# VH-VL binders against Uncharacterized protein aq_532: the designs that were tried, part 20

Target 1, 203 residues: Uncharacterized protein aq_532, of Aquifex aeolicus (o66814)
Amino acid sequence: SDYLLRAESLFSQLKDANAKEETPYLYGKVKGYYEAIKLYAVEYKEDRIKTLFTLMSKNTKKAVRGAYTEREPLTELITFEPRVYFEEYCDGIMDECFYEKHYEKEKFIELVDYFSLKRRVEFLRNHEGKYCAPFDFGMAEALFNAVSLELMQEKPDEKVLIALREKLEPILVMAEEKLRYAMKKELPCYRNRLSEHIGYWKP
Key: E = the ipSAE of ESMFold2; O = the ipSAE of OpenDDE; V2 = 0.75 times the mean of E and O plus 0.25 times the DockQ between their complexes.

## First folded at step 7 (VH-VL; framework fv_patecibart)

Design K4 (from A10 with heavy chain R60Y S103D, light chain G30D; at its last look DockQ between E and O 0.07; V2 from the best seeds 0.00; counts 0 for: pae E 15.9 > 2, placed apart)
Fold by OpenDDE, look of step 7:
Structure K4 (fold): chain C 203 residues (1-203), chain A 121 residues (1-121), chain B 107 residues (1-107)
Amino acid sequence: as target 1 above (203 residues)
Amino acid sequence: QVTLKESGPTLVKPTQTLTLTCTFSGFSLSTSGMGVAWIRQPPGKALEWLAHIYWDDDKYYYPALKNRLTITKDTSKNQVVLTMTNMDPVDTATYYCAHTEWDDYLPFDYWGQGTLVTVSS
Amino acid sequence: EIVLTQSPDFQSVTPKEKVTITCRASQSIDSYIHWYQQKPDQYPKLLIKYASQSFSGVPSRFSGSGSGTDFTLTINSLEAEDAATYYCHQYYSLPYTFGQGTKVEIK
């Protein structure tokens, strides 16, 4: 795939820019997109690859060309918003019915436990996981974004969803543990999260 | 408990290649954030960082020595190997490997005992 | 690269006296400065991390302070066992660098 080759090139550029040390969150995010692209490449999902490549490219540019004195900004978080519908259950009489809430693509939502993933990623985002687990957090967001994008498809690919989740889950766990630990122990990455940084951004 | 130990030749001739192995325990390079670095110290002189390898096989080198250094890992053996080509007497030093944790930007918190490498004809 | 300059290079100190070692960075490194103690024929041991946090097992007489470019390691009451060379180290950016060291001897 042409995009896969280009993605590899982008990732190389990121490494050449020492982004892992200088912009770990963006590095993680770009890495996550790269991993997702590789998964899609196996499945020959060119349309998703294009989208993820665009996101990867944007974040790579930010990582490589970012201002020396600026902290890494949080970048895109893509969430799938399923349509809600209600199913009516009646005892054969229309006036004696109850309604059950359902979501579109519920099968796929359940497959990846999407709402749980969303809550977890949002937790990391809202509680400033960027500082204490920048790489894991960034990568988690990217992979989560890929999950969201897949769910947005008319026909989500079950195999890709499973693969994405399998890759995402361990990273989420790590990010969460790091953040919780940092909070509990008041590590410098957490304690100094609100401080002004001069020079390259560091947690 | 994290432990590291350097091993390799203690005597190297000029122009030869030095190969040092760091064997560690108490952590794994399969764990996200883990890293191992090599630092050297010439006799009576200051410490000099040489190379760093991370869990994801990302590698960094001291720029002035980049063309001479190669760092690799064998996760299954808990080993990190440093090779340095074209050794010179000026490279005589005690070589240390050390543990790091990337995500928290931890310093070299655990060190090996070091191995003195003498470069001499 | 970030240059760390320690002062002084050498100190001869009477036991129980206060020892102060300074480390100046060529640019701001926030609090990503660390201090190591190295005794003769031993590997460097981490004393202070992130400018002011004591590493595990480090006696309370050791303390660190500073931010940005100027950092200080203090030994409140020097013990005989504290004779060593002390190094500051920045883990802020690559390449990682160390100060030139401060040798502390006991009178």
Scores: ipSAE 0.017, ipTM 0.571, lowest interface PAE 7.2, mean pLDDT 89
Fold by ESMFold2, look of step 7:
Structure K4 (fold): chain C 203 residues (1-203), chain A 121 residues (1-121), chain B 107 residues (1-107)
Amino acid sequence: as target 1 above (203 residues)
Amino acid sequence: QVTLKESGPTLVKPTQTLTLTCTFSGFSLSTSGMGVAWIRQPPGKALEWLAHIYWDDDKYYYPALKNRLTITKDTSKNQVVLTMTNMDPVDTATYYCAHTEWDDYLPFDYWGQGTLVTVSS
Amino acid sequence: EIVLTQSPDFQSVTPKEKVTITCRASQSIDSYIHWYQQKPDQYPKLLIKYASQSFSGVPSRFSGSGSGTDFTLTINSLEAEDAATYYCHQYYSLPYTFGQGTKVEIK
């Protein structure tokens, strides 16, 4: 079906609930899934779009409910867990062996620098990103989820992965900088939480 | 070839509403990542960012002016419109529109020629 | 709001000499800074993006450097056409802000 038009209609519900102001994290997450759907609508078939639309719809429902109940939960974080295997390399001179760690889909993992993305998103999620940079963090989280879902495909699409990473990076940077600023200045979004263990900013 | 051009009145009386139109070519706001910004420059003074609008209709405003500014787009006409209410002589400036791109570190890479707006009785 | 302070406000420089313009941010902005050139009665033009990346068509004599709070625009051999006012611009956080400008004249 025409998921792109249906995705656009979900924003009417968000507007009616004033979700951009009331539930900025979930609003950002819905927006991120929408951006991913638009990328797939140009470059890829409907099967991934259906999955992303389901996630977008679920987060829209939570945003609307959250606006009325004053509750804004963290929602799904989807991580790709690649299988690990080892390859031996032996030094014939010293008769010693070294083991090189490899991941399934290593080419695609390297293409988007996946482990770095995962670390950065998890840092925001665990250190008040929802409160200090809700919109940017929500959008970054959804785009990261789209990257994870693409890596889970039997044959990941390199063009889509590059496009997703290119859209994700500036948003992720903005979220990180807002959080860093909030930590350094001890803004209420940060100091009102039990997050005293972000000590790298205050050595 | 990316080009932008500002149009609108050059003289406005205090309390009136200013409406400026940016007409552009060489890119489209139907393209993901594209945006248009408004920046002003009072005579002999520094540049001041006013507002942004992106291809997806996300809008950002300078906080102190948020209640006076409205930015909108017409993608089919390649136009972006800035409306600024309750003009004051302090708002006398050259007003520029500029292209920006979300995926390219958000510079204002192409600018219009600017239009001088004078606010006086 | 992040304040960008440029130094000097003004300098008059002999042709072919090196020009150095600094921009200091009121807080760390990592490398999220751009540089613009504005010649008299003209619109601004992008020179350097992301602290050090030259924009298309910008002469190689222009370069940018720095990170954190201190940034530098360098013109390694000043040409007559480089007489202009130069602005730094941060996009680290909203609202986006510009420096007050540095006017460069040919002596």
Scores: ipSAE 0.000, ipTM 0.444, lowest interface PAE 15.9, mean pLDDT 85
ESMFold2 (binder alone), look of step 7: mean pLDDT 93; pTM 0.935

Design K5 (from A10 with heavy chain S32Y L106F, light chain Y96W; at its last look DockQ between E and O 0.04; V2 from the best seeds 0.00; counts 0 for: pae E 13.1 > 2, placed apart)
Fold by ESMFold2, look of step 7:
Structure K5 (fold): chain C 203 residues (1-203), chain A 121 residues (1-121), chain B 107 residues (1-107)
Amino acid sequence: as target 1 above (203 residues)
Amino acid sequence: QVTLKESGPTLVKPTQTLTLTCTFSGFSLSTYGMGVAWIRQPPGKALEWLAHIYWDDDKRYYPALKNRLTITKDTSKNQVVLTMTNMDPVDTATYYCAHTEWSDYFPFDYWGQGTLVTVSS
Amino acid sequence: EIVLTQSPDFQSVTPKEKVTITCRASQSIGSYIHWYQQKPDQYPKLLIKYASQSFSGVPSRFSGSGSGTDFTLTINSLEAEDAATYYCHQYYSLPWTFGQGTKVEIK
């Protein structure tokens, strides 16, 4: 699609800015959105592709600017906040009533284990994942945002959700392992918050 | 309307610590992309950047002075504070604070009127 | 550290004539340069950002150009209120630095 070719062209800008080395979190985020766009291109869902391309483009611009200013801020985290409701069940024989807790789109939430994904991404975000596992965390965050956006759809696509989860899980595990290692060893990425240059951990 | 104003002592003795406060309005340091810089200008000389603080408390210092400088913010008071230790007569300058917007090419787009700090015995 | 060298250091120009100020960077900085005007006893004011983008309220007689290492600020028809010192400023890499300034006076 036109958006897919345009998405691929953004990597030239990233290479010119040396963004993979200078802004690895934002580079990873751009890469994650690109992977999501490729999944949606298989399903010919232009509306979703447009949304993801906009996010990818915005993060590309921030990566380029960040490389030149030595500044790499966190960017968007998109979370799906399902409504919680209770359905009443009454036993007509015993004349007693009970309430069952439900979430909107419960089937899709369970399909990807959404609440677990959200908690894991938020943990990385709040505990120096950007500094200790920047590429993997950025990529995981973008794929998680794609999951959230799909869950927000009127009719979520199960094939896309499964594909996104399958791509997200190994990346999320890698980010978590890098963070655990950094915490255990007290690496500068985790502890050295007053340094002029924080230093990113690489395998 | 973005405005900034520097305040603090205008005369400091050698070895003393200078504390300057930038009070601003028209923006908040809780807003994504916002920042404040400190720049100085010795009399008759060029501009020299000293320090910068971002909305998320990330900080940058001119390397040769970093062991003498501390920049902090109080978002609720719309204030940024610069502390410079071990002042010397060579540090005599007009000190400015300036607004920055990270998403808008990062210029020093609005400046305070400056405060002259003289360091002498 | 990136050094910005302005030329000339000083320029005396008759009213209505064109003023050209150059700024040369010690390495390529793309278009990541700003221009400031400082009138006597005043604080600096932003004129041009990102090499060529005019800041709001700046008269159209001011323009900027260039990329890489060589940049130019142009005043197409000098007016009396344009007597000032002009600074270029790079934000390509830390530490952020200014040129030494170019003082423009009216003849």
Scores: ipSAE 0.000, ipTM 0.521, lowest interface PAE 13.1, mean pLDDT 87
Fold by OpenDDE, look of step 7:
Structure K5 (fold): chain C 203 residues (1-203), chain A 121 residues (1-121), chain B 107 residues (1-107)
Amino acid sequence: as target 1 above (203 residues)
Amino acid sequence: QVTLKESGPTLVKPTQTLTLTCTFSGFSLSTYGMGVAWIRQPPGKALEWLAHIYWDDDKRYYPALKNRLTITKDTSKNQVVLTMTNMDPVDTATYYCAHTEWSDYFPFDYWGQGTLVTVSS
Amino acid sequence: EIVLTQSPDFQSVTPKEKVTITCRASQSIGSYIHWYQQKPDQYPKLLIKYASQSFSGVPSRFSGSGSGTDFTLTINSLEAEDAATYYCHQYYSLPWTFGQGTKVEIK
């Protein structure tokens, strides 16, 4: 894929800018998109690659320019909002009925445990995980965005969803552990998150 | 427990290439967040960071020496190799390899004992 | 590169006295600084991480403080075994750099 080659080039630019050390959140984000693009490339999903590449490019540009500050708003978070419908169940004898709540694309939502992932990512976002787990958090968000994007498709790819989940889960766990530890121990990255000093963890 | 040990020649002639190997245990460079760095210390002088390799094979070098340095890893052997070309007497130093871990926010938490490399004719 | 300047370069101290070593960064580095102890003919050992957190096994008499550009390593009551050279280290920006070292000797 041409986009894959271009993605590699963007990632190289990021490395040349020492973004891993200087802007770990953005590096994580870009890295996450790059990983997602690689997965989609194997599956020949060009439309998803284009979208993710665009997001990757935006974040890469921000990182390479050095314009990013820890006080800037977090970058994009994509969430899938499934349609909700109710299914009526009746016994057909006593005319007793009840309603069960269902979601559009429930199979795929359950496959990745999407709502759990969403809650976990939002937890990190709401508790400013970028300060104590910038790289992991960034990468987690990017991969989550890819999951959301896939779920938005008319026909989500099960293989890609599974692959994305498998990549996302361990990273998400790490981000959560780092944040929880930082909170528990009141580490400077957490304690000083609202100060003028940059206090996020760097490699 | 994490352990590291440096190995290689202790005497190098000027203009020759130095090759040092760091053999470690207690961790794997296949593990997310792990890394190994090389640091040197001339006799009686301060510490100087040289290079770093990450678990994902990403590499960093001290800019002034970047063109002379190459760092590689063999995950299966738990080894990291540093090569430094065009050695000069000024490069005489004790060379250390050290463990890094992002999850614990450590750049150099465990060190090897170091190996003294003398550059002389 | 970020330059770390330690003060003093050398000090001779009587046992049980308080020792203070300062490290000044050429620019603000938040709390991205570590302290190392190196005894003669030994490899450096991590003492303090992230400006103020003691590394495992480090005696309580060692402490670190500071943020931004000014950092301090303190030994509340110097022991004979504390004779060593101490280094500050920043990992805020590449290249990672060390201070020039502070040699502490026992009187």
Scores: ipSAE 0.175, ipTM 0.729, lowest interface PAE 2.6, mean pLDDT 90
ESMFold2 (binder alone), look of step 7: mean pLDDT 93; pTM 0.943

Design M1 (from A1 with heavy chain S104T, light chain S28K S93R; at its last look DockQ between E and O 0.03; V2 from the best seeds 0.00; counts 0 for: pae O 13.5 > 2, placed apart)
Fold by OpenDDE, look of step 7:
Structure M1 (fold): chain C 203 residues (1-203), chain A 121 residues (1-121), chain B 107 residues (1-107)
Amino acid sequence: as target 1 above (203 residues)
Amino acid sequence: QVTLKESGPTLVKPTQTLTLTCTFSGFSLSTYGMGVAWIRQPPGKALEWLAHIYWDDDKRYYPALKNRLTITKDTSKNQVVLTMTNMDPVDTATYYCAHTEWGTYLPFDYWGQGTLVTVSS
Amino acid sequence: EIVLTQSPDFQSVTPKEKVTITCRASQKIGSYIHWYQQKPDQYPKLLIKYASQSFSGVPSRFSGSGSGTDFTLTINSLEAEDAATYYCHQSYRLPYTFGQGTKVEIK
């Protein structure tokens, strides 16, 4: 895929711009997208590659231009909102009815345990994971976005979903551990996240 | 900048079919996650959602009007068309098309100016 | 369908006063409630999305809160330009539905 080559180029540019040090959150984000694109490339999912590449490009541009700081708002989070339908169940004897909620693509949602992933990512997002685990958090978001994107497909690819989950899970764990540790120990990266001076967690 | 504009007849006779076109810019329905909806508002009354079309050509209709409504898209022209059959004076309203954000269960973040359609003999 | 009931239907308010509009859903809808402002002879404009998120360009005096079934739109200090009808909208499930509207007039 041409997009894969272009993605590689973008990532190289990001590295050349020292984004890993200056904008670790964006660096993680871009890297996450790059990893996702590589997975999709194996599966020849050009449409999703294009979408992820677009997101990768946008974040790369922000990082390279130097306009983005870690104090800026978090970048995009793609959330899959499954369509729901309700089935009416009525008691034939008492004539009492109730509705049961069902999700589309429930199989795939369960496959990746999407809502759990979402909650975990949201935890990091809500607790400003970009300060205490910027790289891991960024990468996790990107991969999560890819998962969401895949779930949005008419026919989600099971293999890709599993691959994304497998890549995402360890990163989430790392980000969570770093953040929780920072919270527990009241590290500067967490305590001062709202201050002008921003520190990052270092192992 | 996302913009939408409704076009079509402003006067329709009872029992006739209304055809409205929404022409938009600033986004494409070829873009994943995009959607366009039609909402109407009778004079002095509340808003009523009518139909929604998604990037993947999935369509949803207001159940009570489903048999009268058809929504289609022409991605190449950045247009969405709504047809409503068997128009009645009660269908007199300002008709809006609106953009939705990425995904599902979304607000209408951008609206057209609306077009007043009067159903009268 | 999910019914949204706004309160009050009408409110006449002096400039600089706080305005509170409530929207009650017939069932729990999480945070899938949105608020629109519609001025006379204009199209509705999105103010607040998902209960509490301000839309782009919306003045800070507008805010939203609530979850489940009860939601509130607040105008902290009413400006003359805020005279309009405000609608809540649920996107929890189809069909999408709107509240009956709350007309806010300036005294």
Scores: ipSAE 0.000, ipTM 0.517, lowest interface PAE 13.5, mean pLDDT 88
Fold by ESMFold2, look of step 7:
Structure M1 (fold): chain C 203 residues (1-203), chain A 121 residues (1-121), chain B 107 residues (1-107)
Amino acid sequence: as target 1 above (203 residues)
Amino acid sequence: QVTLKESGPTLVKPTQTLTLTCTFSGFSLSTYGMGVAWIRQPPGKALEWLAHIYWDDDKRYYPALKNRLTITKDTSKNQVVLTMTNMDPVDTATYYCAHTEWGTYLPFDYWGQGTLVTVSS
Amino acid sequence: EIVLTQSPDFQSVTPKEKVTITCRASQKIGSYIHWYQQKPDQYPKLLIKYASQSFSGVPSRFSGSGSGTDFTLTINSLEAEDAATYYCHQSYRLPYTFGQGTKVEIK
């Protein structure tokens, strides 16, 4: 699609700004949105691609600006907040009642283990994932945002959800392993004041 | 050091409910990433994972047993409780609790000594 | 669910010889497999995590390798205390599953 060509053209702007080295978190996030767009292009879903391209483009602009200004802020985290209800089930024989929590779109939430993904991404975001694993965290965050956006659809596409999860998991694990190592060894990227003044952790 | 110990009845009758408690030290379920799992091993047979609970009260169950299992925690007492309903002689096994830390891809790194539960026919 | 198939089920080995145990997954699981040693009447102990990383305090004669679907645990020079049953375990997808076990005995 036309969006794929436009998405690919954004990387020339990133190269000119040296964004991979200067703003690795945002560069990773742009890359993650690009990977999500490619998954949707197989299914020819232009509306979903348009939303992801808008996010990709915004983050490209911020990466370029950030490279010149030496500032790299966290950008959007998109979470799906399903409606919750409780159902009461009583056993007349035992005269005992059970309360079960239910969610809208429960089968899709279970398909990707959404709540686990959300907690893992939020932890990285709140505990220096940007500094200790910038590229992997940025990429994982974008792919997670794509999962959230798909779950928000009236009828989520199961094949796309599975494909997004398959792409997301190894990247998320890599970010988690880098952060866990940094926390255990108390690397400068993990300590807030040293992360700000020492720069990003490199392997 | 991390230690875990299982406690509960060693003999139950068919149809009864089994309640097992894992008491641990050397870590807290208030710490991000920490979790406790239950694994069982029928005599002379392989290990079977049953359930897992995380610091944030997220819970996972072996699907075929989901309707029979309940896992809960008491963070202040350093305890995790497994309840299994409608026990059957095929459920005779040694039941272990085990520690996991940060992430979902970690092994069961520290185990309790196990408790044998026999279900008489 | 992911089935882990170990080979062989049983192995009787002369002391100081090499032991090789394989674990094959029914689908790709990356390197998210772990190995445990269980001596008679004891609880399992972690040996190798993430296919190839030794757990703390594990003797250097134990090593692991593999990726994708095929994994190997190697004991380079078997010692008497290594007589045990060995299990592989995948943590990649729920439900978590174990191999059927490989019993290693001293000849």
Scores: ipSAE 0.006, ipTM 0.550, lowest interface PAE 9.9, mean pLDDT 86
ESMFold2 (binder alone), look of step 7: mean pLDDT 93; pTM 0.950

## First folded at step 10 (VH-VL; framework fv_patecibart)

Design L1 (from K3 with light chain G30D; at its last look DockQ between E and O 0.16; V2 from the best seeds 0.00; counts 0 for: pae E 16.3 > 2, placed apart)
Fold by ESMFold2, look of step 10:
Structure L1 (fold): chain C 203 residues (1-203), chain A 121 residues (1-121), chain B 107 residues (1-107)
Amino acid sequence: as target 1 above (203 residues)
Amino acid sequence: QVTLKESGPTLVKPTQTLTLTCTFSGFSLSTEGMGVAWIRQPPGKALEWLAHIYWDDDKRYYPALKNRLTITKDTSKNQVVLTMTNMDPVDTATYYCAHTEWDDYFPFDYWGQGTLVTVSS
Amino acid sequence: EIVLTQSPDFQSVTPKEKVTITCRASQSIDSYIHWYQQKPDQYPKLLIKYASQSFSGVPSRFSGSGSGTDFTLTINSLEAEDAATYYCHQYYSWPYTFGQGTKVEIK
C-alpha cells in the first residue's frame, strides 16, 4: 500500500518533465511496472512489489533525465533462463528407451507461452520497436520483465502469471501492429531513425 | 582500469577532413549505459563538447557543428571514430575522448591524454 | 543552451587558505553539475560529480555544494599541487556546456 502511493507519486516527476512526450518508451516502461505493482497489490505480495517499485523508480529517474537531456536509452530486459534436463522414458512395448528434453518449471513456461513472449519482445527490441511503438513496447517490456521475475520464483503463482499475460498480450499486439505498419509504409521511425532528431511514429 | 587514447593526424590543411580514433579499454560499448564523448579545447580556451555516442547507438552533435561531424563506433574493436569535415584554422584545438555513463550522472570520469590538431595554411 | 558563468576568472591564493569558486547557471539545472580540474599541459580530471559527490581518489579538501542555479567548489586548504584551472560542467540539458574556467595560482 505504501509502495503503491510512492509509485503514484513518481508520475508527478514524469509530468513535470513531460516524459510521456519526451521519453515515451521509458514512460511506457514505468507505466508497465506500475500496472504490475497494482496486480501484486491485490495479492498482498510486498516483497515482489518492492522489487517492481525499485525498477519503476530507476526507470522514472532515467525518463526524467532523458527528457531533459533528449536521450532515451533502452533499459533492462529480464529473461528467465530455465535449466534443461533429459528424462529417460521407455515405450509401451519396452523394446527401447527414449530421452525427452524438459525445462525446469515447464508447466509455468507453457502457461504463459514464455518462449513466444520472449521472441516477440526481443523482435521489437531489435527492430525499432522503441521508435515505432515506444509507449506500447516499453509497457510490454516491463510486463514481460514481471513475467520473467515471477517465473524465477521458487514456486510461481499461476494466477499472477495468467493475469500478467492477459495484461501483456493486447499491449504486445498493439506494439507489433504499429511496427508492422511502420515497416510497410516505410515510416521515418523505421527507415530514418538515425537522424539527429529521432522521429517517433505518431498515429 | 578504464583508459582511452586518441589517435589521428596532428596537422590538417584548411578544407580537409579530420578523422580521429578513440581506442579504449576497461569497458565495452556493448554494456548498457556506457558512452564515449568527444571534447575539444582551443589553446588557452575553455572546453567544448562536440559529440557523444552511447551503447545503443544514440548520437548527438553540438548543433552549430552538426553538419560537419560524424561519430561512429566499432564495439568489437573498442573504438569510436570522429570525423569533422571542412576544417578551418579556428578548429585548431586539443581533442579529447572521454568515458561517460548514463547511470552515473553522465560525468566525463576518464579522459584520454588528448591530441593537438593544428589547422594551418 | 545553458550558460555557465564561473567566478572569479582568476584567483591568486596563499597556500593553506580557503578557495571558493562559484558557477552560476542561466537556468535551474537542479544538481546536474560536475567539476573538473585541469593542470597545465594535462587532461581534465573529474573532481566532483552531481554537485557534491567526490570522485574516487580526490582529496577530502575538495568539496562541492549548491543546487538550482548557484554552485560552489571549495578547496578548504590550498596545496601547491592544486594550482590549476577549474571547470564546471552541466549535464541537465543538451547541449552540455562548460563554464569558462577559473584559474587558481599560488601566491
Scores: ipSAE 0.000, ipTM 0.456, lowest interface PAE 16.3, mean pLDDT 86
Fold by OpenDDE, look of step 10:
Structure L1 (fold): chain C 203 residues (1-203), chain A 121 residues (1-121), chain B 107 residues (1-107)
Amino acid sequence: as target 1 above (203 residues)
Amino acid sequence: QVTLKESGPTLVKPTQTLTLTCTFSGFSLSTEGMGVAWIRQPPGKALEWLAHIYWDDDKRYYPALKNRLTITKDTSKNQVVLTMTNMDPVDTATYYCAHTEWDDYFPFDYWGQGTLVTVSS
Amino acid sequence: EIVLTQSPDFQSVTPKEKVTITCRASQSIDSYIHWYQQKPDQYPKLLIKYASQSFSGVPSRFSGSGSGTDFTLTINSLEAEDAATYYCHQYYSWPYTFGQGTKVEIK
C-alpha cells in the first residue's frame, strides 16, 4: 500500500524531531494510527486507511511542531459514535429495534466491549493521562478511534476489530496502571498536571 | 481563489525595523491545517524561508534570524504580520508570503506577488 | 539544517528536448520535497509536491521522482514558456530549506 510507505516516512519525521521523547503523547497517537493502518492494509478497504492516515499525518505534524517548540497540545479525541448511528436509525429506541443488520452491528460492539473501552479511555483523559502515561495514553486513543471507525462501518470486520482490541487492551492496562500509581503516590506528573508540567512517567 | 498580498515599506534604513503585512483571502487561519509563511529572495539569489505561523498560533522561525523575527496573525482581518529588527543591506530582498496546508502535503501552493524591500542609508 | 544541492546550476536547452534537474539532500528526507518554478520577475509557483505529485494545472510534461536523498525534476519536452529557475524545497525538518536553483534557458 502506498499509504504504508507514506506512514513509514512520517515516522522518519518523528524520529528526526525526536518526537518520542519530546512529544510522547502525540508520538503515541501517531504510533497507534500507524499500527491500525498496518492492520487495515493487510485485509481492508482503502477508505478506512485514508481516514486513519489523515489523522496520523495531522498528529505527526503536531508532534514535529511540538517537538521544536517544546509544546505538546492535548489533541481532541475523535469520537466515532457507532451507538449514535444505531440510535438514529431506531429513532432512539435502541433496545427495541433489533433488526438483523442492527443486531449484527450490536454483536461487534459487544465483541470489543466498546463502552468499556470508551470508559477506560475517558478515564485516562479525564485524569490527564497525557502527563503520567503520555505514550500509552496517546496510543490508546488512536487505537480506540480506529475501533470506533470500524464499528461505524456498515459491515464491520471482525478480524480487524479483534486485532485492534488485542492491541489496545494491553496498552490501556499499562496506561491505567501508570496513572493509578501516579495518583496514589502523588507523583510530580500527576501533582503538577494542573500547572506547568515538568515531567513524564518513566518506566 | 486563494490570494495573498504583501504590503509595507519598500525602503528601510539600516538598523530600522521592517514590518510587512500579508493580507489574504480564500482561506482562514481559523481553519485547522492552515498556515502562512514568509519567504524572501535577495536579488538574483535563491529563496530563503523566514517564518511560519499556523492556525493554532504556533510559530516557526529560521534559527539564524529568530531573534530578529516576529510573526503574528490577525484572523479577523485575514492578515499575517512579519517584523524584522535591525535591518541591514544584506536583508535587501523580495519578501513573499505564502499559503500552506498540511492536508495537501504542506507545500507553498499559493504565493503573493512579493514586495521588494531595499535596505539603504 | 538540511542542505539541498541542485544540479546543474544552469541549462541552455533546445525546445522539445528533455530537461533533467537533480536535487540532492544532505540527509535522507524521504519524499518530503517540493519543486517550484519561478519565471523572471514572477513569484515562485508550485510544480510538484511530495516528490512526484503534480500540482493542479501543471502540464503533464513536468514530473518528479526520487526518494531519500536524490530527487529529479523532469521536463519531458521543453517548451519556450518553461524558461525559468527551478527550486527544490524540503519540509522534512526545520528549518525549511531550498536548493540554490537551476536556471533553464531556451536556446
Scores: ipSAE 0.010, ipTM 0.559, lowest interface PAE 9.1, mean pLDDT 86
ESMFold2 (binder alone), look of step 10: mean pLDDT 92; pTM 0.931

